# VHH binders against DegV domain-containing protein DR_1986, part 22

Target 1, 281 residues: DegV domain-containing protein DR_1986, of Deinococcus radiodurans (q9rsy3)
Amino acid sequence: MSIAIVTDSTSDLTPEHLAALGVTGVPLYVLFEGQLYQDGVQLSARQLVEGVRAGKAIPSTSQPSPAEFAQAYAQALEHADEVLSLHISGQLSGTVGSARLAAQEFGGRVTVVDTHTVTLGLGLQVLRAAELVRAGQSVPQIVQTLERVYPQADLRFTVDTLDFLRLNGRIGGASALLGGLLNIKPLLVVRGGRVDAGGRVRGQKKALADLAEHVRRYVSQHGGARVAFLATVGGEEDRAAVRAQLSDLHFQDMGDHEIGAVVTVHAGPGAVGVALEPLSA
Below, E stands for the ipSAE of ESMFold2; O stands for the ipSAE of OpenDDE; V2 stands for 0.75 times the mean of E and O plus 0.25 times the DockQ between their complexes.

## First folded at step 7 (VHH; framework vhh_7sr4_2)

Design U1 (from T4 with S31R S109D; at its last look DockQ between E and O 0.20; V2 from the best seeds 0.00; counts 0 for: pae E 3.0 > 2, placed apart)
Fold by ESMFold2, look of step 7:
Structure U1 (fold): chain B 281 residues (1-281), chain A 123 residues (1-123)
Amino acid sequence: as target 1 above (281 residues)
Amino acid sequence: EVKLVESGGGLVQPGGSLRLSCAASGFTFSRYAMGWYRQTPGKQRDLVADITSGGSTKYGDSVKGRFTISRDNTKNTVYLQMNSLKPEDTAVYYCAAGPTYYDILTGYDYDYWGQGTQVTVSS
């Protein structure tokens, strides 16, 4: 049985990367200055940040429609027997709900997964799912593997300010970090499918050191790791600094990634993070 | 509000036939894919057959050529015609509506499931 993978643009795998994998990416939208833009197609994260810096209106985001998912599923099923559809946490977005509504038309041919994560937390699951499809695993086997991996997966990051998360209603348990003084940097995780507090430190350098130390502890505890490094626009030098602190550590390098426009609306520019999975599936 | 009610199960001799029916209410039946799944003790629930809202069908490998799924949108009913039954077809058969949905924390969650009907093929 052939399997097509569908994901959404919050995986932050570029359209080029997804195309190389044969994976369909359904874009979410940025609403900016009264216009809707398809994430990564009609608006890049850099264009978004430039617009915000120019004093333009505050952006927001919206999910793909059920009709857009239905079209993606119908197209995928022209060339595959089944679809595995992997999405941003339902606690962060209505995207998985739209996918589920669309999938009703296709029954058991489409399996929709709420991955309870976002950005490269989702992206790493998509990459693993693509590997498992190429290895000939069935949809139930792939889902079982992702379920086994998830409790050991981690997404940890810092933002310049909690304001973007607060303004867009995705702050979650990180609201416990509000009220910090100038130069206090929140440390954030995704826990149970939502943003949660991971601590706070004084200054960006200590935040970057915490990210690097987290990777070291993870590798020690799990006997290895697959590691992706991420940043929103403005965080690229800091992402490189985190990586540099790990140059002596062996791990499976899943690369540097730019966080896309939709996630940047919520995380803000200058964010830096790591996404981790165990080597063993 | 939503109900899926299976009927037509029972005891049958090897080589025999049964026709399962699933009467649906409480939702817009014509817009949903419908399916039949079965479960034997100690095993996961397996796809037997499904049919999209547009009428396209899919079958599990072990039942191809022996079972036929069909739907009647005017009666809100999906059917499973089971021919050439074998002892390994013995299972509880469930009617389902909607997608296979998977929450990575809590497992499978389908829009709607019936209560199941027992099919027993004597050996």
Scores: ipSAE 0.268, ipTM 0.712, lowest interface PAE 3.0, mean pLDDT 88
Fold by OpenDDE, look of step 7:
Structure U1 (fold): chain B 281 residues (1-281), chain A 123 residues (1-123)
Amino acid sequence: as target 1 above (281 residues)
Amino acid sequence: EVKLVESGGGLVQPGGSLRLSCAASGFTFSRYAMGWYRQTPGKQRDLVADITSGGSTKYGDSVKGRFTISRDNTKNTVYLQMNSLKPEDTAVYYCAAGPTYYDILTGYDYDYWGQGTQVTVSS
């Protein structure tokens, strides 16, 4: 009857929030200066950014091993009948593959989900799943609800440079925005499980205004919204600026969130964005 | 060899009742969530009811209060009691076991599916 939820560190939910939700987070890894660090455990986003700004090479990331997921599942199943495991887009990380391999050892008691999103896009799905578990939903019912919500969900952000996405091979359709970016800010979206281009504007001020306007349009279109405000290290002031532009708008405020080290490796410092979902499925 | 074999379908008048059975073999039945789905020609397959390994149940909105899913682990069988049947309930009903994987874009990947059984509700 009982369902345990597992996710990975790219949900960017804090340990405190995960604990409050009763959700287990499995950390991804950052290869930095020749050493492997667990995301958010052994290396913070701030430490990463400080290193990069100091001239250190941009790091790479890797997924947890199947063995690590197996351990998490085994521990969860000591107290729960089933496990629902939600993870970052398979197009962005091999994490869901590792989880799926591990799940095969548990005779159908573990359901692995490719959410085809990242950071608080994933985080919001985890939150909704936890709510549905508390409401007594079954695993099949929960994943169907998530499937209905996903097309209505939105993850938008802007970055100072596309270099991080390009270097790490996660630029996706945003490659169309390469070149001629002097004083141009890219507007990016996570769609279909990858990063894509949503447009471009001149200057940071306009980029932030566009993010705010997007939230307004979304709320109007859906009759409300869950809104999470996101930033990497260096983007905190810009995040506040986006929020300030929406002071007159009514929505469910899901709070301010810091993007973790793994996602920062790809987005770079100074990134700011919003994660949106409808109020109900 | 994994098998899911549905039975109990057929023709029934509106307001009537049917009981579907799905006999499973070839896997550890007690560890799997089981479900009933239905599909009409040209439409997607929809959840009718599911039951977890722990016994938690959920139903599609259109069948709540009329249908009941249950399982007998000693017989490796899942059941669907359908009461107060309506013409709108006419469909092919499928038994499913799993899933172990779900893709938000492409849908669930159940481990096993039955061949389906026709249910027709007509006067």
Scores: ipSAE 0.580, ipTM 0.901, lowest interface PAE 0.4, mean pLDDT 93
ESMFold2 (binder alone), look of step 7: mean pLDDT 80; pTM 0.802

Design U2 (from T4 with S53R S109D; at its last look DockQ between E and O 0.85; V2 from the best seeds 0.00; counts 0 for: pae E 4.0 > 2)
Fold by OpenDDE, look of step 7:
Structure U2 (fold): chain B 281 residues (1-281), chain A 123 residues (1-123)
Amino acid sequence: as target 1 above (281 residues)
Amino acid sequence: EVKLVESGGGLVQPGGSLRLSCAASGFTFSSYAMGWYRQTPGKQRDLVADITRGGSTKYGDSVKGRFTISRDNTKNTVYLQMNSLKPEDTAVYYCAAGPTYYDILTGYDYDYWGQGTQVTVSS
C-alpha cells in the first residue's frame, strides 16, 4: 500500500526538496504584463520583483484548473494506491476547490486537504505528511495528525508595506493596521486560514527583534520547535538578522527559504518571517 | 442509491467481544478506503480503525491490540472485531467510505456514512 503526496507551488518548497520527498507540486499562475506564467517554472520571484520595481503593474494570481489536478492525480495513481493532496488556504486561493473537483473523478482514492495556511506553513505540513507516510500511517491518521498540529503551528511575518496585501484583497484582519504613522512596521500572522494583525512596531530593527522574540517564546512554551526562516526577494539580509538573534537557542532548524512568485505578489518584496511547528504531534 | 448499513452493536459486559459489520451498496466498494469511527455525546467523532484499498490497516491508540478491521470486497462489507471491550469503548460506531475532503478547521468530509450502531459496555 502506497500513498502519493501532491501539493501546490505556494508551499514554496524547491523542486529539489519536493523531488527528495517524492512529492508532486502543481504550479499556480501569475498574470503578469498580460501573460500567464506558471509559478516558479516560467516566472521566478526575482523576475517578478524586478518588474514591479521597474514600474510594471502589480500582477494577480490564479489557481490551477481541475484538469491539471486530475492529470497529476492520474499520474500519481499509476504507481500509488492513494493520493493525499495538501493545499493553500481556501480563504486565500481557489486552489483547494479545483483540487476537490478533480478528486471526485477518482472514486475515493484522492483525499484533498485545506491546510488553512500558506508558504512554509504549508511546506511544513507537506514535510510532516511525507514523514508520516514513510512511517506507514494511513491517510486518515495523517490528516488527524495535521489537524492536531495546526493549532500549535504559527506563521509570522513583517512586510515593508501593506499595499500588496490590500491591492490583492488578501489583507484580511491586517486592515486594522492601515493608516499607521510613518516608519510603523506591521507584525502579521496567518491564523484561521487568513492574514491577520499581530501588532505593530516602529522601525524594521524592532520588527525583526519581535520575530526573534516570538520564536524564543514559542520554543519555551512548546519545549522545542521546528523553525523555518522565510523571505521574499529583498528580505534576505533581514532573514539572516532574525536568525543571528537566535544563535543561542536550540531548535530544529528547517532552513532558509525563498518565498515564491505567487506569494510574493501578495506579500511584496522585502518581507521576512518565520514558520513554526512543534517537534511532535 | 448509496447505502452503508451497520450491524452487530449492542450491550456487552467488560472483557466481552462484539463484531460489527457494515454492508455497502451503490458504489464501487473496492475503490474506497473504509473506516470505523465512534462518537459519544458532546465529543468529536474519532477514528477507531481504517483499511485502505490494498488492505493496510491502522488503529486509534486506545484500541490497538484489541480491535481488528477487515474487509471482504466480494461481499462489499467491512468488519470490526472488538475484543476485550472496556466501558470507555461505549459509543455510537459509524461506518465511513472515503474520505475525499478534509478541512483542517472543520474536519473530515467523507463521501458516505452509515447511520451508526450503539455499542454499550457495562457490567
Scores: ipSAE 0.538, ipTM 0.869, lowest interface PAE 0.5, mean pLDDT 93
Fold by ESMFold2, look of step 7:
Order: C-alpha cells, then sequence, then structure tokens
Structure U2 (fold): chain B 281 residues (1-281), chain A 123 residues (1-123)
C-alpha cells in the first residue's frame, strides 16, 4: 500500500525540500583533490566553484555504490511496503545501474526508474511522483503517468563554456556546437537521456531571450506548463532575467533552483536553464 | 525454477464472464507485484491490471469497471475476474511478476512472464 520515494542528489531538490516530501536523496560524489565528497552533504556547489576558480585540480564525479542504495532501500522498507527509486539518466551516469543492482535484493519491492533526464528535469518527475503517491496511485500507475509526461517534458539551458561537459565526457550531441565565433553561446537540451545541441546565439542577452521564448512557445503549444528556473553558481542574475521576461505569462511556477555540485562539475559555473512539464499528467 | 501458469481462458459470448488464474512457483510470491497483460496479433502487450504486494490495483482504461484483479498469497495465485466481455477483449492474456526496473522510454523489464491463455469473445 505505502510507497517510499528515493532519488539521487542530481535531482537538485534541496535536502529541506526532499524532507518536506518525505523523499530520500542518495548523494553522488565529487572527486576533488584526491578526496571524495558527498554532493550537498560534504561539498556545496559554491565550495566547488570557489575551488575550481582558485585553479585547483579539475573535479570529477562518481555514482553511489549498490551498497549505499541497498542501505537506503532497507531503511525505507522499514516504514513502507514498496520503494519507487527515480534517477539521473543512465546515459549520463552509472547511478541507475547501482540502484538496479541493489534493488534485486528486495524481492520486487523496489522499482528503479531510469528517468532519462537530470537536475530539475529529474526533480520535476520526483515532485510529480510524490503527488501521485499522495493521491494513492500504485507504482505501475505512477510510472505509466511519468511515461506519458516524459515526451512533453523539456530541459533547456546555456553554459558559459562546453569545456566542463567535454572534459567529463557528457558533451553528447552538443559537440556539434564546438568551435565558432567569439561570444557564441551554446543552447543545450536533453534528448534521449543525453545532452544534445539546441542551437547557438551571439551573446548572453540573446541566450536568455531564447530560454524565455522557449518557455513562451511551450506554454502556447501545450496550453500551460510547470516551469522550474535553474542556475549554477554565478548564473543567478541571469536566471532572474529569464524569469523577468515572462512576467506577463501564466504558468505553474515551480520556483528557482540552484544546480548542485555534481551537476555543476559537468555544466560549469554561470549556467542557466529551464525545466518544463505539461500541467496535465 | 520460476513458473507462471495461466488458466481459465476460452470462448465466451459478448456480455459474458471469465475468471483467469495464474499459479506461481519458484519465487517468493508475496513479495512481488503481479499483473495481467494482453496482446492481440500485431500489437504490443497492453496492461490489463496489476496488483501490488499491499493489494493496491490499477486497470487499463478499456477494462475499468469490468475487470477485477485479486491475489491469494496462500495459494500463490493471482486472478483476473473479467465481466461484461466485449469482442475487443479477445487476446492472449499473460501473467507477469512485478518489474524491478523501469526505463521511461522502453518500459518495464519484468522479472517473469507466463506463457499466456487465449480469451476469445465471439461476435
Amino acid sequence: as target 1 above (281 residues)
Amino acid sequence: EVKLVESGGGLVQPGGSLRLSCAASGFTFSSYAMGWYRQTPGKQRDLVADITRGGSTKYGDSVKGRFTISRDNTKNTVYLQMNSLKPEDTAVYYCAAGPTYYDILTGYDYDYWGQGTQVTVSS
């Protein structure tokens, strides 16, 4: 009857938000200067950016172990009948693989979902899943709803440089945007669970206008939207500028969010984006 | 060795009823969600109904109000009571034991499937 939700730290929902939902977040790791740090627990995105700007070693990331997921699942099953475990795309991280291995030890009581997205693309799925649990839906009903929503969901963003994505091997189809004129700003999307090219424009002002125009087009095409606004450290004013361009537009406001340390390793500071879902599930 | 064996299929008139059974062995039945799926020639398998370990149920839109899934953990059996049958319910019905992995693009990776039982609703 009762369902506990588990996700990972790349959802970029704060610990406070997760706690309010009753959702467990399993942290990924940042490897920096020879040390492993738990995302959002032992290293904040701000601390990471400060270290990178100081010219210290280039960070990388790693997934939680199957043992860490097994511990989370065992704890959740003390108080729930089933676990629904929602994770960053398997095309971007081995996290879902670790969760899947752990789930095999729980006799079908744990369902692991590859969401094929990241950051608030994942976070919006977690929020919708939590709502559906509260409405009394079963795990199969919830995943069927997420399946219906996913083709209409969108994650669009710009980064200051593709270097972080390239160095960490998550550039995907966005490699088509490498090279170009000075002040060219890449526009990126997540497609098929991977980072892909969404275009390019000259200058940050036009990149922010493109993000806002994308939201406006989406609302028109879908008759509404749930919208989350995202930034890595250093992108906060630009995130506010995107929101300001939408002051005349009606949508369900899912809030402003800081992208956490693990995702920041790959996106770099100064990134700005939007995550979108249809209103109707 | 895991085994899911469906029974109770057959030929029935429109408006009639059938009860399908799926006997399970070789795994801890009470720990699994169970489901019924159906397939018509040339189509993918569709969800008919599922039931969690805790007894929560879900139904496909076309069968809501007509079909009832239930389970008996003492007999390791899941049932599908099918009432008010229509010609479009004609299909092979498969029993499945609960997914542990779901890919939003490609669907469930179910642990176990039965061989299926034919249900035919005459016109």
Scores: ipSAE 0.229, ipTM 0.724, lowest interface PAE 4.0, mean pLDDT 88
ESMFold2 (binder alone), look of step 7: mean pLDDT 80; pTM 0.806

Design U3 (from T4 with T100V S109D; at its last look DockQ between E and O 0.22; V2 from the best seeds 0.00; counts 0 for: grease 24.7 > 24.2, SAP .726 > .668, placed apart)
Fold by OpenDDE, look of step 7:
Structure U3 (fold): chain B 281 residues (1-281), chain A 123 residues (1-123)
Amino acid sequence: as target 1 above (281 residues)
Amino acid sequence: EVKLVESGGGLVQPGGSLRLSCAASGFTFSSYAMGWYRQTPGKQRDLVADITSGGSTKYGDSVKGRFTISRDNTKNTVYLQMNSLKPEDTAVYYCAAGPVYYDILTGYDYDYWGQGTQVTVSS
């Protein structure tokens, strides 16, 4: 019995990494300047940020169609017995709904999963799922493992402004941080499938220090961790600064990652964060 | 017309065994995953066991090692062999078909459900 894994572009795994894993990525869309672009294929995060900085209107995003997922599933099932399809939180995108509709055409051979996270939160779940498939685990066993990991997983980040989240309606509980004082930086978390407030500090330096300290606490509490370092365009130096503060700490380094165009639409430029999972579950 | 009809429930003493059956019709059985859930009055419906179209299985923690789910595609039937039954296994057992969606927080959402069969474990 063989399993094929499908995900969407908000996992922010590169095409090269997906190919190495044997995972199929279905791209979401960005509506920018009246044109529709496939995430990471027809529009890069950098191109998007450059446009926004040039004064162009903030774009919107949309999910793949059921037909696009159906095509992906059909192709996968030519070579696999079952499909496991992992996707961004249904509270953040209609993607899982489209995937679910498509999956109905294939009976019980396609299992669509709402992971209740985004970017490398989703990416790390995809990675773990791929590892479990290679280890010979079944779809039910894999989803059970993901279910155990999820409560232990953490996705934290800071942004230069809350305007992008607010304008796109993804601000969630972080709305409590609106109206802050000058030079206040929000500390954000993805919890229960939506963006929430984790606190606030004065100045970027303290925000980055808080991210690093959070990783340190997490590693201590769990006896280790998988750690992915994240940034949108403009946040690369800050990402490096967070990493540098953790040079004395031992953890499984999952690397530096660029957040893609779709997630950048919502987080804005200059965002930096970390995705955390336990070593085992 | 989709139908799921459970049978095999009843009264049994602690330590005893029962075998539930669910006869399915109205869809391509061999292409669907099947499952058993149970529910007691006032409580949520919980997973007992499920089996994919490919034969992969998953069990609830409380029944692992005691219950076994299997399927016969030639008869369009899924079975639940329940051994070493306990009073806490008393519930209405429901047959489910065609899980295509899994929520990390709430579990599987199936397409079809049976009417349920009562299992009572008592001395």
Scores: ipSAE 0.467, ipTM 0.817, lowest interface PAE 0.6, mean pLDDT 92
Fold by ESMFold2, look of step 7:
Structure U3 (fold): chain B 281 residues (1-281), chain A 123 residues (1-123)
Amino acid sequence: as target 1 above (281 residues)
Amino acid sequence: EVKLVESGGGLVQPGGSLRLSCAASGFTFSSYAMGWYRQTPGKQRDLVADITSGGSTKYGDSVKGRFTISRDNTKNTVYLQMNSLKPEDTAVYYCAAGPVYYDILTGYDYDYWGQGTQVTVSS
């Protein structure tokens, strides 16, 4: 039984990567200076940051329409028997709601999943789903595997400022970290599908060390890990520094990833993080 | 309030026929795909047949050629004509509307389900 995978652009897997997997990515939008731009298609994260630095207006984001999802589903079902549709947390975006509404006309041929995560937390689920499709698993088997993996999955990051999360209404439980002395760095997680506090440390060096130590502890506790390294524009050197602290550690390397334009609107430039899953499902 | 009400179940001999109906209310019926699923205790629900809002049909392998799904948008009703019934077709049959939705924290849900109707093929 052939299965097509659909996801959205907040997975932060590039269009090239998704195409290589045979996965359809439905872009979200950045609204900037009165124009809508498709995430990763019409506006890159670098273009967004450059535009903001040039003194342009403050950007915002919007979800794909139900019509865009319906088109993606109809096209996928021309060549596949079923669709597995994996999306950013419904606690962070209306994207999964748009997908669910679009899927009404296709019935049980489309399975819509609220993954309760974002960026490479979602991206790792997409990669695992693609692997399981290639291994011949059914949609119910794939979803069951993702359900088993999710409680052990982790997305941990630091941002330069909480301002972007606060101004765009996605700060969640991380609001407990507001206020403080200079050079206090927040550590953030995704918990229950929303951004939450993961602690705080003094200085960027300690924040990067915390991210690296978290990976090391995770590998020890789980007997391995799949690890993706993340940064928004401006965080690339820090992302490399986290990786460098782990040069002696063995894990399945899921690569370095740039966080895309939509997520960057909310996280701000200079963010760094890691996404983790257990090696074995 | 969404309602899906199945009718037409019952006891039938092997080789017999039965027609299930599912009356729908509380939503825009013509915009929804509809389906029939069946379940024996302790097992997952199996697709029997579905029909998209546009009328495209799909059948489970074990019922192809024997069962026919249809819909009447003027009566907000979906039907399952079951011919050449076998003891293996014994199950509770559920009418359903919409996609499979999965919240990874809380589990599977379909948009809407009926209460089910028992079909028993004696033997």
Scores: ipSAE 0.441, ipTM 0.780, lowest interface PAE 1.7, mean pLDDT 89
ESMFold2 (binder alone), look of step 7: mean pLDDT 80; pTM 0.803

Design U4 (from T4 with S31R P99S T100V; at its last look DockQ between E and O 0.69; V2 from the best seeds 0.00; counts 0 for: pae E 2.8 > 2)
Fold by OpenDDE, look of step 7:
Formats: C-alpha cells, structure tokens, sequence
Structure U4 (fold): chain B 281 residues (1-281), chain A 123 residues (1-123)
C-alpha cells in the first residue's frame, strides 16, 4: 500500500526539498496591497519585508480552499493508495479545516492531521513522516509515531517586536510580554498549537545566547537532537550567531531555513529560532 | 446509509465480564478508526478505547489492563472485552466510527455513533 504525503506552505520546506521527498505542498495566501498571493509562489518573504519596510500596510493571510486540497488529493491518489495530509495548527490557521472538508470526498483514503505546530516544527514532522513511509509504515503507525514525538518536540524563537503577532491575532499567551519592553527581547515558544511566552531578556545578544543554551539543554536531556535553525528575512546573521555558539555540540543538523511569507506576516522581519525533535520516537 | 449497532450489554456482578460488539455498515470499515465511548447521565461522554485501521489501540486510564478493544474487518465488527468490571463502569456504551481527521493531541475524531448499549455493574 503506497502513501502520498501532502502538506501546506507553512512547513517552510523549499520546493526543491519537497520534490526530493515526493511531498506535495499546497500554498496558503497573503493578502498584500489588496491582492491575493500564493505563499512562496507569487510572493516571497523578501518581497513582503521590503514592502513593509517601505511603509506598506502589514498584510493578512488566508488558508487554501477545500477545492484546492481536493485537487491535490485527487492527483496524489492517481498514483498512491492513501494520502497523509499534515498541516499547521488549527489554532493558527483554518487550513486543517479546509483540508478536512476536502478529505471527506475520498472515502477514508485521506487522513488529515493537525500537527499543532508551524514552520519547521511542521517541516520536521513532514520529514519524519516521509522517512516512515519509506520504511514501509502504515498511516496509523505514522500518526502514532508523530503523536509520541510531539510532546518532545520544541519550537522556540525571538522577534524584534511583538507588533506583528499582536496585529494578526496570533500573539496567544505572549500577550503577557506586552508593555514596558525597552530593550527587552521576548523569548517565545509554540506550545499546544499556539504562541506562548517562554521568558524575556535584555538585549538581542542575550536572546541569542538563550536560544543556544536551550538547544544545549535539550540535547543533554534527550541524549541528542534534530536541530533546525530558522530565520525570517533580516535574521540571517543572528541565526548564524546562534549556530556558532553550538560549534562544540553534537547533534543532527537539519540545516538553515528561511521562514516563508505567510509565517513572516505573523513573526515579522528579523525573527530567529530553532526547531527541535528527538533523534528517535 | 451509515449504521452502527451495539450489542452485548446488560447486568453483571462486580468482578464479572462482558463483551460488547458493534456491527458497522455503510462505509469502508477497514479504513476507519473505531472506538468505544461511555456516558452516564449528567456527565460528558468519555473515551473507553479506540483502535485504528492498522490495529493500534488506545485506552482510557480507568480501564487500562481490564478492557481490550479489537476488530474483525471481515465482519465489519469492533469488540470491547470488559473484564474485572466495577460499579463505576456502569454507563451507556457507544460505538463510534472515526473520521478522516487526526488531532495530534487528542487523536482521531469520530463522526458516526451508535445508539448505545446499557452496561450495569451491580451486586
């Protein structure tokens, strides 16, 4: 029994990586300057940031339609027996709802999963799922593995400002960090499918050091880790700085990743973070 | 037309055993997760046990080690073997057919339900 994997553009896996994995990505949308753009296809994160810095209004985002998912599933099922569809947290986007509606038309051949994470949190789940498919695991076995991994997974990041999260209504528990943030940097975490506060520090240097220390603690606690390094446009040097602090540490390096346009709408420019998973479930 | 028909409920003494059955029709049984829930008057419906299409099982904390869920795809039937029954196991037991949706925190969602069968544990 063959399985095809479908995900959405908020996994922030590149088209080349998705193609190499044999995974289909369905793009979300950015409403920018009164026009609708497909994430990563018609609008890049860099274009978005340049516009915002030029004084253009902060855009909004929207999910794919059920019809778009139905098309993706239909195409996948021409060559596969089943589809596993992994998506961004339902608390952050209506994407999983659209996918669920579409999946109902395929007589149980499509399984839609709310992963309760975003960006390379989702991306790492997609990668693991693809590995398990290649290992000959069934859809139920794969989702059970993902369920075991999820509580051990971690997604942490810092932003230059909380304004983007606040304006777009995705600030979640991080709202506790609003106010009095002169030279204070928020430490954020994705927990239970939403953004939450993980703490705060004075200055960017300490924020980056905290991210590095977190990775170090995680590796020690779990006896290893898969580590992905993340940044929005403007955060590339900071991402490198975090990585440099970990040069003496051994872990499975999952690479440097650029956060896409949709997630950038919510995180803002200059964001930097890490996505962590255990080596084995 | 989707149908889920429960059977096997009844009155049993504490420490006794019952085996519930749920006969399913109207959908491709082998592709769906199946589950048993129970409910008492005035309380919420709680998961007793579920089983995926691949045979993976999950149990409520209060029934672990006592109850066993299984399925026979050739008969489109899911079973719940209940051993060492206690008075607190008294409830209406419902059979459920899983959705195409899986929540990483809560598991499968269920879209179809039986009418329920009464289980009473009393001396």
Amino acid sequence: as target 1 above (281 residues)
Amino acid sequence: EVKLVESGGGLVQPGGSLRLSCAASGFTFSRYAMGWYRQTPGKQRDLVADITSGGSTKYGDSVKGRFTISRDNTKNTVYLQMNSLKPEDTAVYYCAAGSVYYDILTGYSYDYWGQGTQVTVSS
Scores: ipSAE 0.492, ipTM 0.833, lowest interface PAE 0.5, mean pLDDT 93
Fold by ESMFold2, look of step 7:
Structure U4 (fold): chain B 281 residues (1-281), chain A 123 residues (1-123)
Amino acid sequence: as target 1 above (281 residues)
Amino acid sequence: EVKLVESGGGLVQPGGSLRLSCAASGFTFSRYAMGWYRQTPGKQRDLVADITSGGSTKYGDSVKGRFTISRDNTKNTVYLQMNSLKPEDTAVYYCAAGSVYYDILTGYSYDYWGQGTQVTVSS
């Protein structure tokens, strides 16, 4: 049976990358100054940050509708026998709920997965799912593989401020990091599908070193890794600095990625992180 | 219209056995995870057992080793074989079917429920 993959724009794989994989991306929305903009289609992360810095209103986000997912599923099923639909954590967004509601109308041909992650944590799952489809695995086999990988997967990052996460209600267990002294940098993870505390360090240099050391420890403990490097607008030099600290380490390089507009609303500019998976399941 | 119809409940002596059946219609049975839950008055429903479309099974702690879930995709039916029954197994037993929704941490979510069948184990 042929399988189409659908994901949402919070995977932070570009539309061009998704198209090359044959994967459909359903955009979430940024609400800014009373207007809805499709993530990555009508508004880039750079345009968002420039608008916010120009003193425009504070943005928010919204999920795709069930109707938008139903349209994506109907179109995918014109050329595939079934759909595997992978989405941002239901603890962070109603997106998977919209997808789930839409899927009920397709007679079991659509499988919706709450991945309990976001950005390239989700993006790496999408990339692995695409590889497994090409290898001829069935939807149940792919889901079982993702389930085995997930406990060993990691998404670790630092932000310039917790304010964006707090104001938009996605701070989660990272609220334990509030009230830090000047120059104390939070380290954040995604645990149980929510943002959580990963620690604190003094200064940006130590935060970047912590990200790099985390990758190095992971590779040692697992015998390898698939590694993606992430940044929001303004974090690109820091992303490069993390990568540079790992130039002697062997890993499967999943590339540098820009975090898109929807996730940037919640993480803020200047964020940097890594997403990791084991080499094999 | 999705329909789940339980059968096989009844009164049994401690140490006895019952086999519950759940006939399913109105959906593509082979694509759905199926499960059995039980409920006593005033309490929430507890997982008894579930089984994936691929045949993998999971059991509640109190029934491991005594109960067996199975499915027959050609008959659109899920079964619960209950052996070594105890008075604490007395409950209404519900058949459940999930939409094809998977939470990577907690497993399948069940959208459809039967009306339940009473199992009573007398002391």
Scores: ipSAE 0.276, ipTM 0.719, lowest interface PAE 2.8, mean pLDDT 88
ESMFold2 (binder alone), look of step 7: mean pLDDT 80; pTM 0.800

